# Designs tried in a protein design chat: VH-VL binders against Probable low-salt glycan biosynthesis epimerase Agl13 (agl13). Part 19

Target 1, 156 residues: Probable low-salt glycan biosynthesis epimerase Agl13 (agl13), of Haloferax volcanii (d4gu69)
Amino acid sequence: MPNIHDVEVRDLQVNADQRGHLVEVFRSDWDEYEIDPEMSYYSMTYPGVVRAWHRHLEGQIDHFVCPKGRITVGIYDDREDSPTQGELDTFVIGEHNQQVIRIPGDCWHGFKAIGDEPSLLINYPTNLYDYEDPDEERIPYDDDRIPYDWNAEIHG
Below, E stands for the ipSAE of ESMFold2; O stands for the ipSAE of OpenDDE; V2 stands for 0.75 times the mean of E and O plus 0.25 times the DockQ between their complexes.

## First folded at step 11 (VH-VL; framework fv_bebtelovimab)

Design N3 (from K6 with heavy chain Y102W; at its last look DockQ between E and O 0.74; V2 from the best seeds 0.66)
Fold by ESMFold2, look of step 11:
Structure N3 (fold): chain C 156 residues (1-156), chain A 122 residues (1-122), chain B 109 residues (1-109)
Amino acid sequence: as target 1 above (156 residues)
Amino acid sequence: QITLKESGPTLVKPTQTLTLTCTFSGFSLSTSGVGVGWLRQPPGKALEWLALIYWDDDKRYSPSLTSRLTISKDTSKNQVVLKMTNIDPVDTATYYCAHRGWPGYKGVFDYWGQGTLVTVSS
Amino acid sequence: QSALTQPASVSGSPGQSITISCTATSSDVGAYKYVSWYQQHPGKAPKLMIFKVSDRPSGISNRFSGSKSGNTASLTISGLQAEDEADYYCSSYTSRNTVFGGGTKLTVL
């Protein structure tokens, strides 16, 4: 259960048979996709690499899935007057735990590829990318403003 | 290496606007990740954070004082200015400016000025 | 947001270990994940002793250690020495706010 207002998580059904499996990752009748995606893209990220922090201020909602590999998704609520301002959500998703994460674009967000193999992130944002005036703000993944360490040691 | 110094009036009357200047060296507020904050400490009392400004002109204010505070920077002069309106005797304190962010440790004030005592008359 | 509560004073004898607590007064421990500690001698600016709960800045003695359990952070000073007599403040932050505890006066003896 997410700590941040408007962050949502849906377990994805893995439809397996003798040939492999199929996973639906978007349906327009799912609550997490109340506003339909306008586009989709994917990225491949090498193990240990962090792609964070970014946000969108013109209403974009992101939907992250990770069908191959494994990522830690991080979301930090810096929204003014949010009832959950200052909260952090982290999710580990990938082959072992297939989920879609709905991310309010105006929260800082990103991910780290974890494990030993490259991770495939697919995003279904609700806004088209505007190449001439992109709606994307960035701060360093280790920026002072966000109390989170992507590279903190994990202990058993 | 990194140094900061506060300057401004030491005696202020109620209702006046207090203006404090932080002059620093050893870093630049044009450098990504750098910030400067203001704090105060009333005599015999706890430290209190007031405001913070980052290299990209992003600003934060203490929630209880935000209506009275304005922070600004002049990167070419290595200065940060704090203004506090409608001064009251409870605002009597030592005021500090301090470095935040790059290249220091995350989320802390690692270098402080010597502080300047501001006394507000009763 | 919640205040950080510290005891007003603690004391100990030379060579003893002492612990200063810092408790968030709300149940929202997630909002104040990282705690730092500052030492302040009379008439001087505060000095950073611990950041990120348990990390020490360069040049800080390993007699100073930090920990956190639930909504309570702790600063432990082992091998107490006269120079450790000072005020100690915990602090934490979110992207929009920085808070300090009320401070703890440590008396050696």
Scores: ipSAE 0.589, ipTM 0.865, lowest interface PAE 2.0, mean pLDDT 92
Fold by OpenDDE, look of step 11:
Structure N3 (fold): chain C 156 residues (1-156), chain A 122 residues (1-122), chain B 109 residues (1-109)
Amino acid sequence: as target 1 above (156 residues)
Amino acid sequence: QITLKESGPTLVKPTQTLTLTCTFSGFSLSTSGVGVGWLRQPPGKALEWLALIYWDDDKRYSPSLTSRLTISKDTSKNQVVLKMTNIDPVDTATYYCAHRGWPGYKGVFDYWGQGTLVTVSS
Amino acid sequence: QSALTQPASVSGSPGQSITISCTATSSDVGAYKYVSWYQQHPGKAPKLMIFKVSDRPSGISNRFSGSKSGNTASLTISGLQAEDEADYYCSSYTSRNTVFGGGTKLTVL
């Protein structure tokens, strides 16, 4: 269960048959998370690579799904007016644990590809990416300001 | 080798503004990840964090003292300055500046100045 | 009062092991994940002894160890020596705040 306010996790149904499997990663009739994506993209990340930290300050909400491989998702609440300021959420999702994570964009967030194969991350954010003025603030993954060590053995 | 040294008045009158300067060597606030913080300790009492400034001029303040504190840096001089307004006898303490962040350990103050005792009295 | 609570004092004889507790008393227990410990001798600046709950900086004796269970972090000093007599402070932080315990005076009998 998430510690951070507005972070949500939904189990995704994996429908497997002789042909493979199908996973619904978004449905407009899902009420609990108010998903309203404007775009979608995926990224491939090699094992051990950390992609952190970034945040969006213009109201964007991210939705992470990992259909292949496995990732640790980290979310840190640095929001000034948040009732969960200072809280950290970590989730392990992937091929064998199909979940969608709703991430308040104004929280610092990122992920690490784990395991021994590349990980595929699908994101469907609520805002369009602006190439000329991207809504992204970034700090190093090992920045002192966030009390989380991506290279530590086990967290959470 | 990293060293820090506090300087400023050792005697301040109530209601005045206390200005302390931390002069350091062995590291630079132009280096990504580096921070310098101020702490204090009243005689015979516990440590208290006051403020922290990072290389990118990001500043942090104690929630209870935010309205009274201003931290700033002069990277070219290897100095960090702390200003505390409306000083009171309760602010009598040894004031420390300390290093934080890269290449040190996460979330801690690993190198400290010797501290300077500031007495607030009429 | 303080977000972190320590016993005011602990004592032990040379050679013994003692433990100092640091309990998060704030409602936001989860906010302070990384606990550090500082040693302070009279008239001296604090010295970092433990960080990230259980990690030791280089040069720190392995007689000092840290652990955490639930909301309580612990500093254990084994093989107690006379020079270990000092004040010990636990600390933790978030991106916006750094807090200290009230300190524990360790007396070596």
Scores: ipSAE 0.666, ipTM 0.881, lowest interface PAE 0.8, mean pLDDT 93
ESMFold2 (binder alone), look of step 11: mean pLDDT 90; pTM 0.928

Design N4 (from K6 with light chain T98Q; at its last look DockQ between E and O 0.78; V2 from the best seeds 0.74)
Fold by OpenDDE, look of step 11:
Structure N4 (fold): chain C 156 residues (1-156), chain A 122 residues (1-122), chain B 109 residues (1-109)
Amino acid sequence: as target 1 above (156 residues)
Amino acid sequence: QITLKESGPTLVKPTQTLTLTCTFSGFSLSTSGVGVGWLRQPPGKALEWLALIYWDDDKRYSPSLTSRLTISKDTSKNQVVLKMTNIDPVDTATYYCAHRGYPGYKGVFDYWGQGTLVTVSS
Amino acid sequence: QSALTQPASVSGSPGQSITISCTATSSDVGAYKYVSWYQQHPGKAPKLMIFKVSDRPSGISNRFSGSKSGNTASLTISGLQAEDEADYYCSSYTSRNQVFGGGTKLTVL
């Protein structure tokens, strides 16, 4: 159960047979998705690598799916008017735990590839990436302002 | 070795603006991750956080005192200044500046100045 | 009321173990995950003793330990010594705020 307002998690159905498996990762009739994602991309990340923190201040909503490997997703609510300001959500998703995570873009968020294989992350953002003026603010993964340690063994 | 020292008036009249300066050595506010904060402690009472400024000029203020506080830095002088407006006798306290942002540390002040007692009286 | 609540005082005899509690209000439990502890002797600046609930800075005696269960963080001082007599403050933070407990006076009998 997410702690942060507007964060949503949906279990994805894995349909497996002798040929492999099929997973619906986006449907327009799902409540977790905005009506029209504008684009999609995937990234591959080696084990142990942290990609954090960034946020989008222009209204973008992200939707994370990890079809291969395993990642820890971190979301921190630093929104001024949020009822859950100061809250932190962490999720472990991946090949063996297929979920989609709706991420309010204006929350600080990122992920760490875990396990022993590269992880694929597919994102369905609601806004197009602007190469000339990207809607991305970034701070280091170990920035003091976010009370989260990506390298800690145990997190509460 | 990291050191911090507070300076400023030790006696202030009500309604005036208190200006305190923190002069530090052993670190630089040009270093990524570093911050300097101000805290205070009324005589015989608990610690209270006032403000924090980071290397990138990002500023944080106590929610209850935001309207009265202004924090700024001069990296070249290794100084951080705190201004508090509309001072009142209730603001009588020992004021501390402290270092923030040691790698691996989260949300702590690991080095402190000795503090300076500011008395507010007519 | 402070976001973090501490007992006003605790006492123990030399050699004993004592525990100081720091309890967050129910509304703040989620926000204030990392708890730190400071020791303050009379007329001195606070000294960092514990951070991130249970980590010790270099040079801090292993007699000091921190833990957390639910909304209560605890500082335990084992093998109590006379020099441990001081005020102890717990603290926690978010990206926007730093909070302190009301402090606990530890008396070594």
Scores: ipSAE 0.856, ipTM 0.932, lowest interface PAE 0.6, mean pLDDT 95
Fold by ESMFold2, look of step 11:
Structure N4 (fold): chain C 156 residues (1-156), chain A 122 residues (1-122), chain B 109 residues (1-109)
Amino acid sequence: as target 1 above (156 residues)
Amino acid sequence: QITLKESGPTLVKPTQTLTLTCTFSGFSLSTSGVGVGWLRQPPGKALEWLALIYWDDDKRYSPSLTSRLTISKDTSKNQVVLKMTNIDPVDTATYYCAHRGYPGYKGVFDYWGQGTLVTVSS
Amino acid sequence: QSALTQPASVSGSPGQSITISCTATSSDVGAYKYVSWYQQHPGKAPKLMIFKVSDRPSGISNRFSGSKSGNTASLTISGLQAEDEADYYCSSYTSRNQVFGGGTKLTVL
């Protein structure tokens, strides 16, 4: 269960048969997603690469799905009046744990491609990207302000 | 070598505005990731964080004191200034400025000034 | 009153191992992931001893170690020496706040 207010996780149903599998990644009748996506995109990220930290200040909500490979999703609540200000959520999603992560855009967020294979990310945000005036703030992935280390040693 | 030094009045009257200056050397506040913070310690009491300013002018204030505090920087003079309004005897403390943002250290103050005692009297 | 609670004092004899605890209050549970420890001798500014729960800055003796279990962090000092007698503060942070424990006075002997 997520620590951050308005972060949601939904398990995706994998419909498998001898031809392979099909996974629905969004349906408008899912109660948690009573929203109108405005666009969708995908990206391929090489192993070990971090894409963080980003936030949006005009009400965008992101939805991360990883149908190929594996990623660690990181979300940090820096919202001034949030009941969960200062909380951190991390999720490992991908082929072996298929979920969609709903991300309030005004939380700092990003992901790291983990394992030895490229990771495919699908996002369906609720705002269009404005090429002339993008609604995107960035701070370094290793910024002091966020108590998280994307490259922390894995114990095992 | 990183050094910081606090300066300002040592005796102030209630209701006045306290202004403290941190003058530092051995680092630049234009360097990405770097910050300077202010803290205090009342006589015989615990450390208390007051404010923090980062290289990109992002500012953070103690939630309990935010209405009374203003932090600013002058990168060309290697200075950070703290103002605290409506001073009261409870504000008597040693005030420190401290360096923040050494790569990999995460959320700590690794170099401190010597501190300056501010006494609030009538 | 502080979001981080420490014992007021601890004591130990030279050569012994001692542990100082730092416990987050229930209202701040989960927000304070990284804990740091500072040593302060009388009349001096604090000195960073441990950061990110268990990491030591360069020049800090490996007699000082840190750990965390649940909402309680611990500073352990092995091979206790007279010069270890000081006040010790735990601290943690979020993007918008920095908190310190009330401090623990370590008495050697």
Scores: ipSAE 0.598, ipTM 0.864, lowest interface PAE 2.0, mean pLDDT 91
ESMFold2 (binder alone), look of step 11: mean pLDDT 89; pTM 0.923

Design N5 (from K6 with heavy chain P103G G104N; at its last look DockQ between E and O 0.66; V2 from the best seeds 0.00; counts 0 for: pae E 2.9 > 2)
Fold by OpenDDE, look of step 11:
Structure N5 (fold): chain C 156 residues (1-156), chain A 122 residues (1-122), chain B 109 residues (1-109)
Amino acid sequence: as target 1 above (156 residues)
Amino acid sequence: QITLKESGPTLVKPTQTLTLTCTFSGFSLSTSGVGVGWLRQPPGKALEWLALIYWDDDKRYSPSLTSRLTISKDTSKNQVVLKMTNIDPVDTATYYCAHRGYGNYKGVFDYWGQGTLVTVSS
Amino acid sequence: QSALTQPASVSGSPGQSITISCTATSSDVGAYKYVSWYQQHPGKAPKLMIFKVSDRPSGISNRFSGSKSGNTASLTISGLQAEDEADYYCSSYTSRNTVFGGGTKLTVL
């Protein structure tokens, strides 16, 4: 269960047969999704690579799915007026644990590809990416202001 | 090797602004990850964090004292300054500046000044 | 009220082990993950003894150890010595705030 306000996790149904498997990753009638994702993209990340931290301050909400490989998703609530300010959520999702994670964009968030194969991340953001003025603030993954260690073996 | 030293008035009158300066050596605020913070401790009471400034000029303040505090740095002089407005006798305390650790030491104050006692009295 | 609560005092005899607790309020349990401990002798500045719950800075005696269970962090001092008599503070931080416990006075009997 998420610790951070507005973070949501939904289990995805994996329908497997002789042909492979099918997973519904987005439905407009799901509560975890806002009315209309504006776009979708996927990224491939090699094992051990951390893609963090970034946030969106213009109201964007992200929806992470990992259909192949495995990732640790990290979300840190640095929102000034948040009832869960200072909280950290970590989730392990991937091929063998199909989940969608709703991420309030104004939380610092990122992920680490884990395992021994590349990971695919599909994102369904609520806002279009603006190439000329992207709604992205970034800090290093090891920024000392965030009490999290992406390389720690065990983290509470 | 790392040293910090607080300087400023030791006696302040109520309603005045307290200005304290931290002069340090052994590190630079131009180094990524480095921070310098101010803390205080009333006589016989607990430690209290006041403010923190990072190498990139990012600043943090105690939620209860934000309106009264201003922290700034002069990297070239290895100095950090804390200003506290509308001082009151309740602000009588030993004031410390400290080095904020980074990396494995993120979030801690690993080196401290000796502290300076500031007494607020009319 | 402080986000971190410590006992006002603890005592022990030389050679004994004592434990000082640091408990986060229920509302702050998840926010303050990295707990540190400071030792302070009278008239001296605090000294970092433990960071990240259980790590020791170089030069700190292995008699000092830290742990955490649930919302309570603990500092354990084994083989208590006279010089261990001091005030001890727990601390933690978020991106926006650094907090300290109320301090614990350790008396060596």
Scores: ipSAE 0.833, ipTM 0.927, lowest interface PAE 0.6, mean pLDDT 95
Fold by ESMFold2, look of step 11:
Structure N5 (fold): chain C 156 residues (1-156), chain A 122 residues (1-122), chain B 109 residues (1-109)
Amino acid sequence: as target 1 above (156 residues)
Amino acid sequence: QITLKESGPTLVKPTQTLTLTCTFSGFSLSTSGVGVGWLRQPPGKALEWLALIYWDDDKRYSPSLTSRLTISKDTSKNQVVLKMTNIDPVDTATYYCAHRGYGNYKGVFDYWGQGTLVTVSS
Amino acid sequence: QSALTQPASVSGSPGQSITISCTATSSDVGAYKYVSWYQQHPGKAPKLMIFKVSDRPSGISNRFSGSKSGNTASLTISGLQAEDEADYYCSSYTSRNTVFGGGTKLTVL
């Protein structure tokens, strides 16, 4: 279960057959998605690369899906009036654990591509990107203001 | 290499504004990620964090004291200043400034000044 | 009261091991993730002993170790020596706040 207020996780149904598989990544009748996406994009990220920390302050909600590869998603609640201010959520998602993570945009968030192969991220945010005046704040991935280490050692 | 030193009055009257200056060397507040904090310790009591200022002028204040505190910096002089308004005898304490580490030393105070005792008269 | 609770005092004899606990007690914010420990001798400024729960700064003896289980962090001092007699504070932080425990006085008998 997520620690942060309004972070949600949904398991995705993988429909496999002889040709491969099909995964629905969004449906308008999923109850936790009462605000429809306005756009979608994808990125391919090389192993070990961190894309963090980002925040949106005008009500954007992000939805992260990783259909190929594997990522660690990190979310930190720095919202002034949140009942979960100071909480951290981490999720490992990818082709062998297919989930969508609903991320309140006003929480700091990002991801790290892990494993040996590039990771494909699909996002479908609820706000259009405004190229002339982007609603995006950034701080370094290793900023001391967030108590999280993207590069902590991992043991098998 | 990193050193910090607190300066300011040692005796203050109630209701006055306390101004403390931290002068440091061995680092610069122009360096990305660097911060300086203020803490205090009343005689025989626990450490208490007061305020923190970062290289990009971002500031943090103790929630219980935020209405009384102002922190500022002068990067060219290697100084950080703390002001505390409406001083009361319970504010008698040793005041410290300290370097806020980042990177490997994330989120800690790794270098401290020697402290300055501020006594508030009755 | 502080969001971090420590025992007021602990004691041990030279050569023994002692443990000081630090428990997060705030119900409004989740457990603080990173805990650090400071040693303070009388009349001196605090000295960082442990950070990120269990990491030691350069020059700190491996007699000092840190751990965390659930909401409780622990500082363990092995091979206790007279110079270890001091006050010990745990600390943690969020993006907006830094807190210290109430402190623990260690007496070496």
Scores: ipSAE 0.431, ipTM 0.822, lowest interface PAE 2.9, mean pLDDT 90
ESMFold2 (binder alone), look of step 11: mean pLDDT 91; pTM 0.938

Design N6 (from K6 with heavy chain S32T; at its last look DockQ between E and O 0.73; V2 from the best seeds 0.75)
Fold by ESMFold2, look of step 11:
Structure N6 (fold): chain C 156 residues (1-156), chain A 122 residues (1-122), chain B 109 residues (1-109)
Amino acid sequence: as target 1 above (156 residues)
Amino acid sequence: QITLKESGPTLVKPTQTLTLTCTFSGFSLSTTGVGVGWLRQPPGKALEWLALIYWDDDKRYSPSLTSRLTISKDTSKNQVVLKMTNIDPVDTATYYCAHRGYPGYKGVFDYWGQGTLVTVSS
Amino acid sequence: QSALTQPASVSGSPGQSITISCTATSSDVGAYKYVSWYQQHPGKAPKLMIFKVSDRPSGISNRFSGSKSGNTASLTISGLQAEDEADYYCSSYTSRNTVFGGGTKLTVL
């Protein structure tokens, strides 16, 4: 389903009962996630805000989950020797479609909070954040190099 | 009023290195999102993209020509330079430089120089 | 062999509509999703007509429209006029490559 080499998507199971629901967002025995996350964090993003484009050059893999709100995840493969160089993946995830997206960190990536409420992103990356020398490159969300428009009109 | 102009030799010999300079005004290559590209068009043939350079010094080259091309910029002079090594008669073409990116439309060359014809002799 | 294939020529009469196609056919093209179109009159530099498949730059007549289905983009020119006689090139890009089609010569009969 994903166009980009090493991008993976997993549907998350919503376990509901009279008290509410529980969703497992990571298990070490998931076969497409044979990795050891080093940390986890969350962010809250107001509707319409784009946080892109980012990449990591030291082997980090990101895992995006959106348990509250709704986001569009964007991933662009600018890896020079990738068999899928130039491909774009987009996913809409959140309360309505609970999934985890595995993102090779050396692809350009980010997300936009969509809908009418703030969006909660959980990430569990495979590298620790180095506060003195962060492994993060950035280019503008509307940069010419990436053929994607976070604010494109949707026609139905 | 974005303008660009190509300069360099109009007649070159096979095996030489072709050096073309693009001098522009109306924008700065130090501005985030700005790029400049080089293209060519052999007489009676299709347009061909050669190279791009962006404000952050990121560079891209046509895959078929990457071993022969070098693009560089001098932001203080509003210039971009293209060098093409080992020139051959097949390289006879009109060469254009063109604006890319901010403040123009995304993913296109919206302002072009007049072009300069480079003829490769015997 | 261009990564974007266009017909070599098309023709139409004044007042009619014509469509020029642009198909990504080479595996080295990747997923070219944004297509632009350029018009070139003899002796002139190319002029941008359409970008992002269907968007028109400021000052371009609404007689020019763009669309895309699968790997094939189309430029449609309605109400043909003599001034529309020119060469037309499609183009697309990835972060590492920009490609042009081979060009289509439009003749207004």
Scores: ipSAE 0.658, ipTM 0.876, lowest interface PAE 1.7, mean pLDDT 91
Fold by OpenDDE, look of step 11:
Structure N6 (fold): chain C 156 residues (1-156), chain A 122 residues (1-122), chain B 109 residues (1-109)
Amino acid sequence: as target 1 above (156 residues)
Amino acid sequence: QITLKESGPTLVKPTQTLTLTCTFSGFSLSTTGVGVGWLRQPPGKALEWLALIYWDDDKRYSPSLTSRLTISKDTSKNQVVLKMTNIDPVDTATYYCAHRGYPGYKGVFDYWGQGTLVTVSS
Amino acid sequence: QSALTQPASVSGSPGQSITISCTATSSDVGAYKYVSWYQQHPGKAPKLMIFKVSDRPSGISNRFSGSKSGNTASLTISGLQAEDEADYYCSSYTSRNTVFGGGTKLTVL
């Protein structure tokens, strides 16, 4: 259950048979989260690697799915007018826990690949990436301004 | 070794602007991740955070005092300045500047100045 | 009212263990996950004793320990010594705000 306003998590149906499995990661008739992607990409990340933090200030909404491997997704609400300002959400998703996470882009967010194999992340954001003027602000993963330790064994 | 020292007037009249300077050594505000903050403590009262400035000039202020506070830095001089407008006797306190710990430390002030007592009186 | 609430005072005898509580009383208790503790002797600047709920800075005695359960963080001082007599403040922060408790005066009897 998300703590941050506008963060949503949807369980994805895994349809497995003798041939493998199929997972619908997006459907336009899904009403819960108003998904309206403009593009999609995937990234591969080696175990232990943290990709954080970044945010989008121009209205982008991200949708994270991890079809292979396992990742911890971190979302921190630094939005000034947010009713959940200061809140942190963490989710573990992956091959054996198929979920899509709706991420308000203007929250700081990132992920860490965990486990012992590379992780694939699929993102279908609502905005196109602008190569000449990307809507992407970045800070170090261990930045003091975000009270979260990606390498901590136990986090309160 | 990290050291910080507060300087400024020790007596201020009501309605005036208080300007305090923190001069530090042992670290630089050009270092990524580093911050310097101001705090205060009225006599016999609790600590209160006032403001924080980071290496990249990002500034944070106490929500209740934002309208009265301005924090700035001069990296070349290893100084951080705090200005507080419309001073009142209730602002009488020992004012501290402190280093925001990094890396590994989150949300803490690991090194403090000795503090300077500022008395507000007409 | 402070976002963090501490008892005004606690006391113990030398050799005993005492605990100081710090309870988040804000409506957004979930925002203040990392708790730190400061020790302050009279006329001195605060000294960092615990950060991130339970981590100790270098040079801090292992007699000081921190924990958290629910919305309450605790500082435990074991083997109480005379020099432990001081004020103790808990603190927490978000990206936009740093808060302190009201402080606890520890008296060593």
Scores: ipSAE 0.852, ipTM 0.931, lowest interface PAE 0.6, mean pLDDT 94
ESMFold2 (binder alone), look of step 11: mean pLDDT 90; pTM 0.930

